# Designs tried in a protein design chat: VH-VL binders against COP9 signalosome complex subunit 3 (csn3). Part 2

Target 1, 171 residues: COP9 signalosome complex subunit 3 (csn3), of Dictyostelium discoideum (Social amoeba) (q54e53r186to356)
Amino acid sequence: AFKKYKKAIEAFKFVITAPASALSAITVEAYKKYLIVYLIQFGSVQHFPKCTPAVVQRNIKSHCKPYTEFVQSFSNGNINDIMNKASSGAEFFQKDSNWGLVKLSIKSTYRRNIKKLTQTFMTLSINDIAEKVSLPKAKAEQFVLKMIEEGEIFATINQKDGMVTFDECFE

## First folded at step 12 (VH-VL; from v4 with light chain A50D)

Design w3
Fold by ESMFold2, fold request of step 13:
Structure w3 (fold): chain C 171 residues (1-171), chain A 120 residues (1-120), chain B 107 residues (1-107)
Amino acid sequence: as target 1 above (171 residues)
Amino acid sequence: EVQLVQSGAEVKKPGESLKISCKGSGYSFTDYWLGWVRQMPGKGLDWIGIIYPGDSDTYYSPSFQGQVTMSVDKSITTAYLQWNSLKASDTAMYYCARLDFFDYGYFDYWGQGTLVTVSS
Amino acid sequence: DIQMTQSPSSLSASVGDRVTITCRASQGIRNYLAWYQQKPEKAPKSLIYDASSLQSGVPSRFSGSGSGTDFTLTISSLQPEDFATYYCQQYNDYPLTFGQGTKLEIK
């Protein structure tokens, strides 16, 4: 899953770092998507690709304020702040047709947190997983099932008691 | 503003088919789960299920699994609830409702309801 | 399935009264509890999510509290427009379930 968005990120970097004498609308659009997709792919924030033109760096922040505030909210891990920043920027994200990417970035964080649990525990109940990642039990189960189906984690769910057994690494 | 506008009241006979609609507007239709809730006359609320317009994924209450079909047409931002063969016990008010953005499971906006009456 | 039991099933109160409606879950649901108001012949309206968080546009006289299995909706100073039926709903596990409702009548 490390390389799932790598090609998209490189395409956005190409647009953002292109030689420029003025800030263009396509550069603003690329930067907005870059911020969120980078967060989805790596779980961390990077504001400017290397070799970003000075004119872009000087002028782009005022066009992307809801985006930079949103991605920054992930650095502290406060789910309420993340939800507040998403909600505060909702109109802007929807007008840009990026509301779905915002939702994906939040979902990708839950997936990373669940995957981290598989590296620490051999077994957990669905309820244990839900409590540890701060989700309703039904939603935690949905994440686990989808992650198994997609091969992101290797696990078996015992339907009788709701226990999930993690395989450490099958390769 | 967020709106969920449902189709008009229906009067049907047992055995007939029916498809009722819920049109969403004022929000990103494909990014929210949409749910259906039944209210029998003078009674409380029963969860039917939820559907995700983005990929048509569904979850049904066990009480309704196989009894109704949920579907969406995202090109016209419309969700549907469908019966192949109505029963008198299907007489109820049917609401569509939007799930919270974070998918936790509460409904933040509700349609006005569609009254379905099934009698001979 | 998680059963949600509301109490009382109905009550009458006067304008200005403080009223309390309770909701009990058959098993722990942490804070995944919502409250809805339904006025006669109208659709439900979201009041509270996350047990205690007010939905946007809901008057501050409404408040929610509780966690685990026992939850409370409080109206601090009852107004005539608060005549309605109130429902709790859990969203910890599927199927999503509602309480049977509490009918609040103004004397």
Scores: ipSAE 0.800, ipTM 0.914, lowest interface PAE 0.5, mean pLDDT 90
Fold by OpenDDE, fold request of step 13:
Structure w3 (fold): chain C 171 residues (1-171), chain A 120 residues (1-120), chain B 107 residues (1-107)
Amino acid sequence: as target 1 above (171 residues)
Amino acid sequence: EVQLVQSGAEVKKPGESLKISCKGSGYSFTDYWLGWVRQMPGKGLDWIGIIYPGDSDTYYSPSFQGQVTMSVDKSITTAYLQWNSLKASDTAMYYCARLDFFDYGYFDYWGQGTLVTVSS
Amino acid sequence: DIQMTQSPSSLSASVGDRVTITCRASQGIRNYLAWYQQKPEKAPKSLIYDASSLQSGVPSRFSGSGSGTDFTLTISSLQPEDFATYYCQQYNDYPLTFGQGTKLEIK
């Protein structure tokens, strides 16, 4: 998954940084995906790749407002703000066939928030995790299990009482 | 507009196999979970399971685990529910339904239902 | 499993009446509760999600409230098209579970 997004980012950079005398539709679409995929990969906001043509920089933002606003909502990791911007821009994202990517970016935020919990707590119930990250219990559990499986976090779940114990080494 | 169109009514005998379908349209089929719900005659709603068409990830209700199989064909945006050996107790209306906007777990759009009748 | 219990199982009312249906969860589900309307020989229709959020296109006479274990669906002024069966559903935990339904009939 990590390799997948890196490759995608490089592909988008290639398009966005291509010499241009005018802004093209392809460049706009590439930039939209770049913003979201970059967020998924690095968990931070990146507005322009290095060496983006000036003409692109001057004109592209007006075509990507729902995306830039959505990406900016991740600055504080507040899931409610993210959800609000996702909802408000949903029509645009869906029209551009980027709703799946938007959902992935949101999932990445939940994963990051769960990971932060492992750095703060030694043990939590699945219910507590769910409440802290603003997810249904079942969804929170799915995330935790997947993260354990993928080696993103080190934890054990007691299925009987729903207690999650985080290992001291989380990296 | 989001639409879920299910296959027609089925009349089967115990022991027979069956596969019913649900075709999604008007949205990105692979970006939303799809669920199945059973409604026995004159009864309430029973959750069967959900499937994610993007990667065919599935969650079944324990009551239906091993009793039915969910699958999808992304190329035609169609989901399937199948039985290998029907029982009389499988007689019911079966609904497919799209999971909500953020995949939390409620259903925002429903198919018209497929009536399955199993009798000797 | 989380059991959802609706009350009443059935009720009769007249057009213009205020109707309230309750749903109780066997354990806390926070606000992860949905309400559906099902008319005879029709598929369920989503009315409310997250306990109190109205689905798009649903009349404002419908409202939901509650959190934790106790929830209510209210129809402020019953219309002829509102006679149907209503279901609550929790989505806090798997398996997803529905209430047994409340049949709203014309008096």
Scores: ipSAE 0.903, ipTM 0.955, lowest interface PAE 0.4, mean pLDDT 95
Fold by OpenDDE, fold request of step 13:
Structure w3 (fold): chain C 171 residues (1-171), chain A 120 residues (1-120), chain B 107 residues (1-107)
Amino acid sequence: as target 1 above (171 residues)
Amino acid sequence: EVQLVQSGAEVKKPGESLKISCKGSGYSFTDYWLGWVRQMPGKGLDWIGIIYPGDSDTYYSPSFQGQVTMSVDKSITTAYLQWNSLKASDTAMYYCARLDFFDYGYFDYWGQGTLVTVSS
Amino acid sequence: DIQMTQSPSSLSASVGDRVTITCRASQGIRNYLAWYQQKPEKAPKSLIYDASSLQSGVPSRFSGSGSGTDFTLTISSLQPEDFATYYCQQYNDYPLTFGQGTKLEIK
């Protein structure tokens, strides 16, 4: 997964930083995807790659307002703010065929929030995890299981009582 | 416009196999979970399961686990529900439905349904 | 499994009436509750999600409320096209479960 997004980011950077005398539609689309994929990969906001042409920097923001607002909503990790901006921009994201990426970025936030819980608590129920990260219980459990499977967190789930025990070691 | 179009009505005998289809259009097929819901004649709605077309991840209701199989063909944006051996009790309307845009677990768009009749 | 119980199972009302349907969950589901409308020989249609959020395109006369275990669907002024069967559905936990339905008939 890491390699996948890293390669994508590099590809987008290549397009965005290409010499240009004017802003192109391809550059705009690449930048939209760059913002979201970068967020997925690093959990931080990057507005422009290094060496982005001045003409692109000056003109691209007006074409990407829903995306920039969405990305900015990640600054505090508040899922409600993120969801609100995602909903507000849903029409644009879907029109651009980027809704899937938006959803992935939101999922990445949930994963990060779950991971933070492993640093604070030794044991939590699936219900407690779900409440803390603002997910349905079933969805929270899905995330936890996948994160364990992928080695993102070290935890054990007691299927009888739904208790999750976090191990001290994590990547 | 989001649309889910299901295959036509089926009349089968007990023991026969069956595979019904649900074709999605008007949206990114691989970005949304699809679910199947059964409605027996004159009865309520029963959740069968959900499948993610992107990677074919699945969740089945315990009552339907091992009884049916969900699958997808991404190339034609089509989901399938299949039985290896039908029973008379499988007689019902079967709906495919798209899971909500945030994948929480409710269904925002529904197919028109496929009526399956199993009788000797 | 989470049991969803609707009340009443059926009711008769007249055009213009205020109608309320209740749905009770056997355990807490927070606000992860949806409402659907189904007309005869038609597929269900989404009305409400997250207990109180109105689905796009649904008339404002429909509203949902509640959290935890008790939920209500309200039609402020019943219209002729509103006679149908209504279902609640929880999506807090698997398996996803529906209420048994409430059939709204014309008086």
Scores: ipSAE 0.903, ipTM 0.955, lowest interface PAE 0.4, mean pLDDT 95
Fold by ESMFold2, fold request of step 13:
Structure w3 (fold): chain C 171 residues (1-171), chain A 120 residues (1-120), chain B 107 residues (1-107)
Amino acid sequence: as target 1 above (171 residues)
Amino acid sequence: EVQLVQSGAEVKKPGESLKISCKGSGYSFTDYWLGWVRQMPGKGLDWIGIIYPGDSDTYYSPSFQGQVTMSVDKSITTAYLQWNSLKASDTAMYYCARLDFFDYGYFDYWGQGTLVTVSS
Amino acid sequence: DIQMTQSPSSLSASVGDRVTITCRASQGIRNYLAWYQQKPEKAPKSLIYDASSLQSGVPSRFSGSGSGTDFTLTISSLQPEDFATYYCQQYNDYPLTFGQGTKLEIK
């Protein structure tokens, strides 16, 4: 998996796990970003870093409810639930200037799902990929093309029949 | 709350250049694709293209590829549509419209339109 | 390109009538269809996305159905303010394309 956000996650963990007798605004801000960035980086949810002070764990939830509900929606993989939680929290995410991170987390999930397909199938049509990941054909093609361009997957697209042939990736 | 405010009507001659604008407010401008749609007098809607202010990525309809240029200035949350050399057939209402947040491809908010008239 | 064909091109109906407008795609588009309302001298307004999902603030008398190639917009009880032209739009593939429009006139 890629490690693009690892330094940011470590910085957020440093703030969240600092010894504390009371919850600070800086800690709340770091936790909001931590939840989403961790999801982007790892595709899973870790609600609290190791050694998070008890006072933080006890008091932070009421300040971050839209964020915890959003990242939790990824646990069952239902795209409609994810979209509903993003939409329900949109006002809060935008006021916090985190709406872009929400979008990146959804985008990273599509990329992760497409990559799984390339590891399971030798060939699929763009329509097959789009159906399997719940995207319009045009958007699925855009993801595939960008992932090829960035070296995230190795594949060729036959424009005449829309078939995508995946090369096996080895270390 | 979400608003797309377009520049005023334009009357031009064939061969002149033109740049019309669309200012977005009330939302995270760089997090949504913004599209341009043409409506010729008494006609339906034609998709021109979409641009992503976050990275300036673009997709044009083949009918408009090379005919117009889309651009953005994200510091003032403004998108532009421009022609280097107008034709009489460019006479139309031009709308900017915001793509849905999830990038599926439908438009959730529309500007009021800019009427462009090109005549000798 | 995916061609979108609306039917009828125009119609007249009375207040209270049930009105149905259809949209047919030249290729399968699954559920990636939107409906827009455009009143005279106004910008289009989003009504429905994903074939059947009602946009926020749109009256519940509007509904959409269909998948694949055949789609329907229904107004269950026509109101005077529903005088407008209605457009479908597919967003399965580029270029994004609109139907030619259906003009609804209230008698």
Scores: ipSAE 0.813, ipTM 0.912, lowest interface PAE 0.5, mean pLDDT 90

Design w3
Fold by OpenDDE, look of step 12:
Structure w3 (fold): chain C 171 residues (1-171), chain A 120 residues (1-120), chain B 107 residues (1-107)
Amino acid sequence: as target 1 above (171 residues)
Amino acid sequence: EVQLVQSGAEVKKPGESLKISCKGSGYSFTDYWLGWVRQMPGKGLDWIGIIYPGDSDTYYSPSFQGQVTMSVDKSITTAYLQWNSLKASDTAMYYCARLDFFDYGYFDYWGQGTLVTVSS
Amino acid sequence: DIQMTQSPSSLSASVGDRVTITCRASQGIRNYLAWYQQKPEKAPKSLIYDASSLQSGVPSRFSGSGSGTDFTLTISSLQPEDFATYYCQQYNDYPLTFGQGTKLEIK
């Protein structure tokens, strides 16, 4: 998964940084995907790759307002703000066929928030985890199980009482 | 416009196999979970399970685990619900439905339903 | 499993009436509760999600409230097209479960 997104980011950078005398539709679409995929991979905001032509930097924002607002909502890590911007721009993201990527970026935020819990707590119930990260219990459990399976966190779930014991997390 | 179109009514005998379909259109098929819901005649709604067309990840209700099989064909944006051996008690209306934007677990769009009648 | 219990199972009302349907969960589900409307021989239609959020296209006379275990669906002024069966559904935990339904009939 990590290699997949890294390769995609490099591909988008290639398009965005290509010499240009004017802004193209391809560059705009590449930048939209670049913003979302970058969030998925790094969880931080990156506005422009190095060597982005000035003409692109000057004109591209007016074409990507829902995306730039969505990306900015990640700055404070508040999931509610992220969800609000995702909802506000949903129609736009769907028209661009980028809703799936938007959802992935949101999922990545939940994963990061769960991972942060492992650094603070030794043990939490699935219910507590769900409440802390603002997810339904079932979804929180799905995330935790997947993260354990993928080796993103070290944890054990007691199926009898729903208690999750955190051992360590990968940094 | 989001649409879920299900296959036509089925009349079967006990022991026969059956596969009903649900075709999604008007949205990105692989980006939303699809669920199946049973409604026995004159009764309420029973959750069967959900499937993610993107990777075919599935969750079944314990009551339906091993009784039915959910699958998808992404190439034609179609989901399937399958029985290997029908029982009279399987007589019901079956709905496919799309989960919400953020995959929380409520259904925002529904198919028109497929009536399955199993009788000897 | 989380059991959802609706009250009443059926009720009669007149056009213009204020109608309230309740749904109780056997355990806390926070605000992860949806309401559906089903007319005879039709598929269910989504009305409310997250306990109080109105689904797009649903008339404003419909409203939902509650959190935890007790929830309500309210129709402020009943219209002829509102006579149907209503279901609540929790999506806090698997398996997803529905209430037994409330049939709203014309008086």
Scores: ipSAE 0.882, ipTM 0.945, lowest interface PAE 0.5, mean pLDDT 95
Fold by ESMFold2, look of step 12:
Parts: structure tokens; sequence; C-alpha cells
Structure w3 (fold): chain C 171 residues (1-171), chain A 120 residues (1-120), chain B 107 residues (1-107)
């Protein structure tokens, strides 16, 4: 997951920081994607790359309101607020063909939250994980299994009793 | 507007193969799980399974595993349910339905259904 | 598998009546329950998700409540278009399972 979107972020930064005397549609589209992709990659809010032209900084936020509100919801940490902001902006995200990126950002948040649990607990049931991250049991299990397969976490799952044991090293 | 348009009714004999379709429109087809649900005549609803067009991931109900195959053609935003050898007990209405965006597991939009009749 | 049991299996009521349909899960499902309406020869229609959240475009006379194992769908004042079969569905665990249905008929 680390550096997974690094090249895309650098490409968006290149467009956003290009010298400009007026705000262009290309810059607006790059900023929209930059906001979400940065969130996917780093899990934190970022507004402007260094050297963003003043004309862009002055004018761009009014064109990107659903995006900035959605990204801001992650700083509050409330998954329900994140889902509400995704839903309220859905028409805009779909029109921009960014609905898939919105879904990826939500999935990345669940993966981050699950990973934090593996760092805090030595063992948890699938039910405990599901409750702590606000997912159905079936979906929490799917995330855990995929994260093990991808090497994102190191764990052993016993499906009969639903217990997940977190390993201290890769095995 | 979101639409799921299913292929027309089918009348088949036992042992024949069949592939029915569900075409999605008005939404980002690859961003939602799509499910299949069976309703036998005069009966309730049975979950068959779900498929994610984005990566072709599938989950089948145990009672349908190995009995049917779900697939997707993303280029035409169409999902399929397929039998290699139909049985009379496959006679039912088959619905496709879209899962909620957040993947929790409820269906927010349904196709009109495809009636499959398998008779000797 | 989580079994979903609806009560009653059928119910007769008049326009204007308050109707309550219950759904019981064989084990805890927290709030992961949906309600659907199905009219004869039509596809199911989503009414309620997350036990109590009303789908967009669904009339406010429909409401859902409950958590854990016991859930209720309420229609506060029946309208002619509400005579249908109602299904609950849990989505906490696989397989996804539906209640057997409650047929709401004209008295």
Amino acid sequence: as target 1 above (171 residues)
Amino acid sequence: EVQLVQSGAEVKKPGESLKISCKGSGYSFTDYWLGWVRQMPGKGLDWIGIIYPGDSDTYYSPSFQGQVTMSVDKSITTAYLQWNSLKASDTAMYYCARLDFFDYGYFDYWGQGTLVTVSS
Amino acid sequence: DIQMTQSPSSLSASVGDRVTITCRASQGIRNYLAWYQQKPEKAPKSLIYDASSLQSGVPSRFSGSGSGTDFTLTISSLQPEDFATYYCQQYNDYPLTFGQGTKLEIK
C-alpha cells in the first residue's frame, strides 16, 4: 500500500503547480483526484501542494466543495459522517467519474482501522473486529482474509471459532 | 436512472444449458456488487450469490455452489447466471439485484426477473 | 446459517390500520437488517436498511426498529398500495438469508 499511488500524486501535483494566470478545468479535475488519492495513500488530509499558484489557491475550493467536505469528514474519524458525505456528494462524484475513487478511499479506511487493531491486540474474534470497525461480520472477515493474502497483516484465522491471532512476524 | 434489465423468459428441458443476463445501466457498473436471488413459484426469496464486476470476486450460497456459475462482461455492463445442465427443480423466477454501495449486503435495486421453466 | 423468522405469516387489515410485522434472527445480527416489499408479479423493492433507515422515496408511514435479534416493520396508516408481501433480510453473515415473508391482505 505504501507508495502505491505515489506516481499518480506526483502527476497531479505537476498539473496543480503549473504556472497559470487563470483556473483551468484540467487543474480542477487534477485537484479533485489529488484530494482523494492522497487520502487513499496517506490517510490524512492535504489541501495544496507547495508552489500552487495563487490564482489556483484563491479560486479552486468553490469548484470542489463536495470533495473537500468528503475529505474533511476523515479528520473527524466518524465512519457514519464519512458515509454521509459520500452519499450527499454522490451525484457530483458519479458525474466526474470519481465514484470508484470514493469507494477505494472508504475501503482504505477500513483496512487502516483493521491494521490498527492488529497493532493493539494480540488476538480478536472476527465479531470483535467487525463491531470495532463498523462492518458486517462477513465483510470484516473478507477484509482480514484479503489483507493476509496481500501481506498487509500477518495473522492466522480459525474460521470455526472465529478467532484471529496476530503474528509478530511474517510466516 | 439506475436500471437492471434482465433477459426474457426461458422454457427448457432437463439437461439443457442456459445462460441468462442482467444488463446494468445508469450507474458505475464496476463499483457495485451484483447479486442473484431465486424465487420458486409461490415461495420466498433465496440468495444465490454475489459477484463484483471490478475484480470478478464471487461468493456463492452453499446450496448453489457448483450448481450455477455467475460471470460478468464489463465491456457491455452485463452479468450472467449460467447452468450447464438444468433440472426441473431449477424452475423459478431469477432476479439480479445491486448491492448497496458500501458493500454491507442489502440490495438497493432489482431487475424485473427472468422466469425459467424447466419441464420434462 | 442465520434463520430469519417473520410473524405473522399472513395478516388481514383494512386501509387506515396500523400494521406491525416482526422479524426474529436466530442469533445476533446487530443492525444489519433490511426490509423489502414485493407486490404480485413484481420484483422486491427496498424499504428499510440498517434496521431503521428509510430508503429514499419510501413514504414516511413506513418505519423500522430493533437491534440484535428482534426487529419490527411498522406501517402507521395503511394505504391501498401497501397490500403486498414483506420480507426481512439479514446481512451480518453469509449466506444472506430472508425471512419467509408476511403476506398483507385486504380484510
Scores: ipSAE 0.816, ipTM 0.912, lowest interface PAE 0.5, mean pLDDT 91

## First folded at step 13 (VH-VL; from w3 with heavy chain S56R)

Design x2
Fold by ESMFold2, look of step 14:
Structure x2 (fold): chain C 171 residues (1-171), chain A 120 residues (1-120), chain B 107 residues (1-107)
Amino acid sequence: as target 1 above (171 residues)
Amino acid sequence: EVQLVQSGAEVKKPGESLKISCKGSGYSFTDYWLGWVRQMPGKGLDWIGIIYPGDRDTYYSPSFQGQVTMSVDKSITTAYLQWNSLKASDTAMYYCARLDFFDYGYFDYWGQGTLVTVSS
Amino acid sequence: DIQMTQSPSSLSASVGDRVTITCRASQGIRNYLAWYQQKPEKAPKSLIYDASSLQSGVPSRFSGSGSGTDFTLTISSLQPEDFATYYCQQYNDYPLTFGQGTKLEIK
């Protein structure tokens, strides 16, 4: 469910903010996941949680560089930068068994971008959506269909001409 | 490092069933779509479909819908292509291939192929 | 379905030549085009994705260009190991479709 990432984030914050005189491996692992899962959940980047020990803040950067660069790439919303940072860090993400989380964060960004379109336009073709979010047409359609099925957006697709009409949620 | 190793050549008669395999190694098997591509003797490439081992979601080319079944066993990082009843026209080389990480639709790694010969 | 048409169907060239292979889509596919090389009795190998991006490990003599409907693969200085059949593939829409192939023979 949607809320499961909030609970995971609080658990990671507990580990990251624990009093420490030195940087531990468990803190590094928690921070790596925290950065990506926070991005998935909220669509924004949060630096250190409140009350993060100074020793952690000073030393964790060198252990998490691919992660901080990756999540920072989301700040301007340029999908090409995001893909480049994912690719440049791929070996580290795979070694850490976090490659799947990286993929989920990219998918969640596409969903957020498509949802923003439903708030700006009343109708768009699948091709228009695909161009605006930088996806192949087939992939954009898959996102839209899944989002309709899950109730994330309210829309109908005319299969004949590929036009998507965004419905308001009345009452 | 990334490898897709396919099962050996098959010689079958029309009407027989067949299941060929593709074992992936050196990458996170469940994080990439895996596709199947047919190449008839002396011909070009035909897309059969793609399957996502992570949730077993599938997309078939309309030409192959209902003609074959794709499946995976993620515990042994292996994908399968299966026919219930082979036809002589199924004689071809069959490749498995990994889709790009971003799911756009191009194949970055290919298996060595499995030759399937169906003769009456 | 999006039809992919390659030209020429075959060609012969000498080592050192610059060769070009074209691929035309029946409708716009933006930059969602890949190129593959297939040597005799071997599996295809990825060369180029996104019309112009070189796959890792592919020699820089290979290049791709184009967008929309017209695409070109160029080999700037042909080498003996470039004898192969070349395929384009679009991935803008399903079904994913390939060109018919261009057989490149070294003289």
Scores: ipSAE 0.802, ipTM 0.903, lowest interface PAE 0.6, mean pLDDT 90
Fold by OpenDDE, look of step 14:
Structure x2 (fold): chain C 171 residues (1-171), chain A 120 residues (1-120), chain B 107 residues (1-107)
Amino acid sequence: as target 1 above (171 residues)
Amino acid sequence: EVQLVQSGAEVKKPGESLKISCKGSGYSFTDYWLGWVRQMPGKGLDWIGIIYPGDRDTYYSPSFQGQVTMSVDKSITTAYLQWNSLKASDTAMYYCARLDFFDYGYFDYWGQGTLVTVSS
Amino acid sequence: DIQMTQSPSSLSASVGDRVTITCRASQGIRNYLAWYQQKPEKAPKSLIYDASSLQSGVPSRFSGSGSGTDFTLTISSLQPEDFATYYCQQYNDYPLTFGQGTKLEIK
């Protein structure tokens, strides 16, 4: 997954930073995907790659408002704000066939939030995890299980009482 | 417009196999979970399971685990529910339904349903 | 499994009436509750999600409230097209479970 997004980011950078005398539709679409994929990969906002032509920087934002607002909503870490911006821009994201990417970015945020919990707590119930990250219990459990399976976190789940014990903390 | 179109009514005998279909359109088929719900005659709604067409991840209700199989064909944006050996108790209306935008677990769009009748 | 219990199982009302249907979960589900409307020989229709959010296209006379274990669906002024069966559904935990339904009939 890490390699996948890294390659994608580089591909988008290539398009966005290509010499240009005017803004192209391809550059706009590449930038939309760049914003979301960058967020998925790094969990932070990145507006422009280095060496982005000035003409692109000046004109591209007006074409990407739903995307820039969505990405900016991640700055405060408030999941409700993220969800609101995702919902408000849903029509645009779907029209651009980027809704799947938007959902992935949101999921990545949940993963990061769960991972943060491992740095603070030694043990939590699935219910507590769900409440802290604002997910249904079943979904939180799915995330935790998947993260364990993928080696993103080190934890053990007691299936009898739903208690999760974190074995290691990653920074 | 989001639409889920299901296959037609089925009349079967006990022991026969059956595969019903649900075709999604008007949305990105691989980006949404799809669920199946059973409604026995004159009864309420029973959750069967959900499937994610993108990676074919599945969750079954314990009551239906091993009784039915969910599958998808992404190339034609179609989901399937199948039985290897039908029972009279399988007589019911079967609905496919799309999960919400954020995959929480409620259903925002429903198919028209497929009536399955199993009798000797 | 989380048990969802609706009340009443059936209800008779007249056009213009205020109608209230309740749903109780056997354990806390926070706000992860949906309401559906089903007319005879038709598929269910989504009305409310997240306990109180109105689904797009649903008339404003429908409203949902509650959190935790007790939830309510309210129709402020019943219209002829509102006579149907209503179901609540929790999606906090698997398996997803529905209430037994409330049949709203014309008086």
Scores: ipSAE 0.883, ipTM 0.949, lowest interface PAE 0.4, mean pLDDT 95

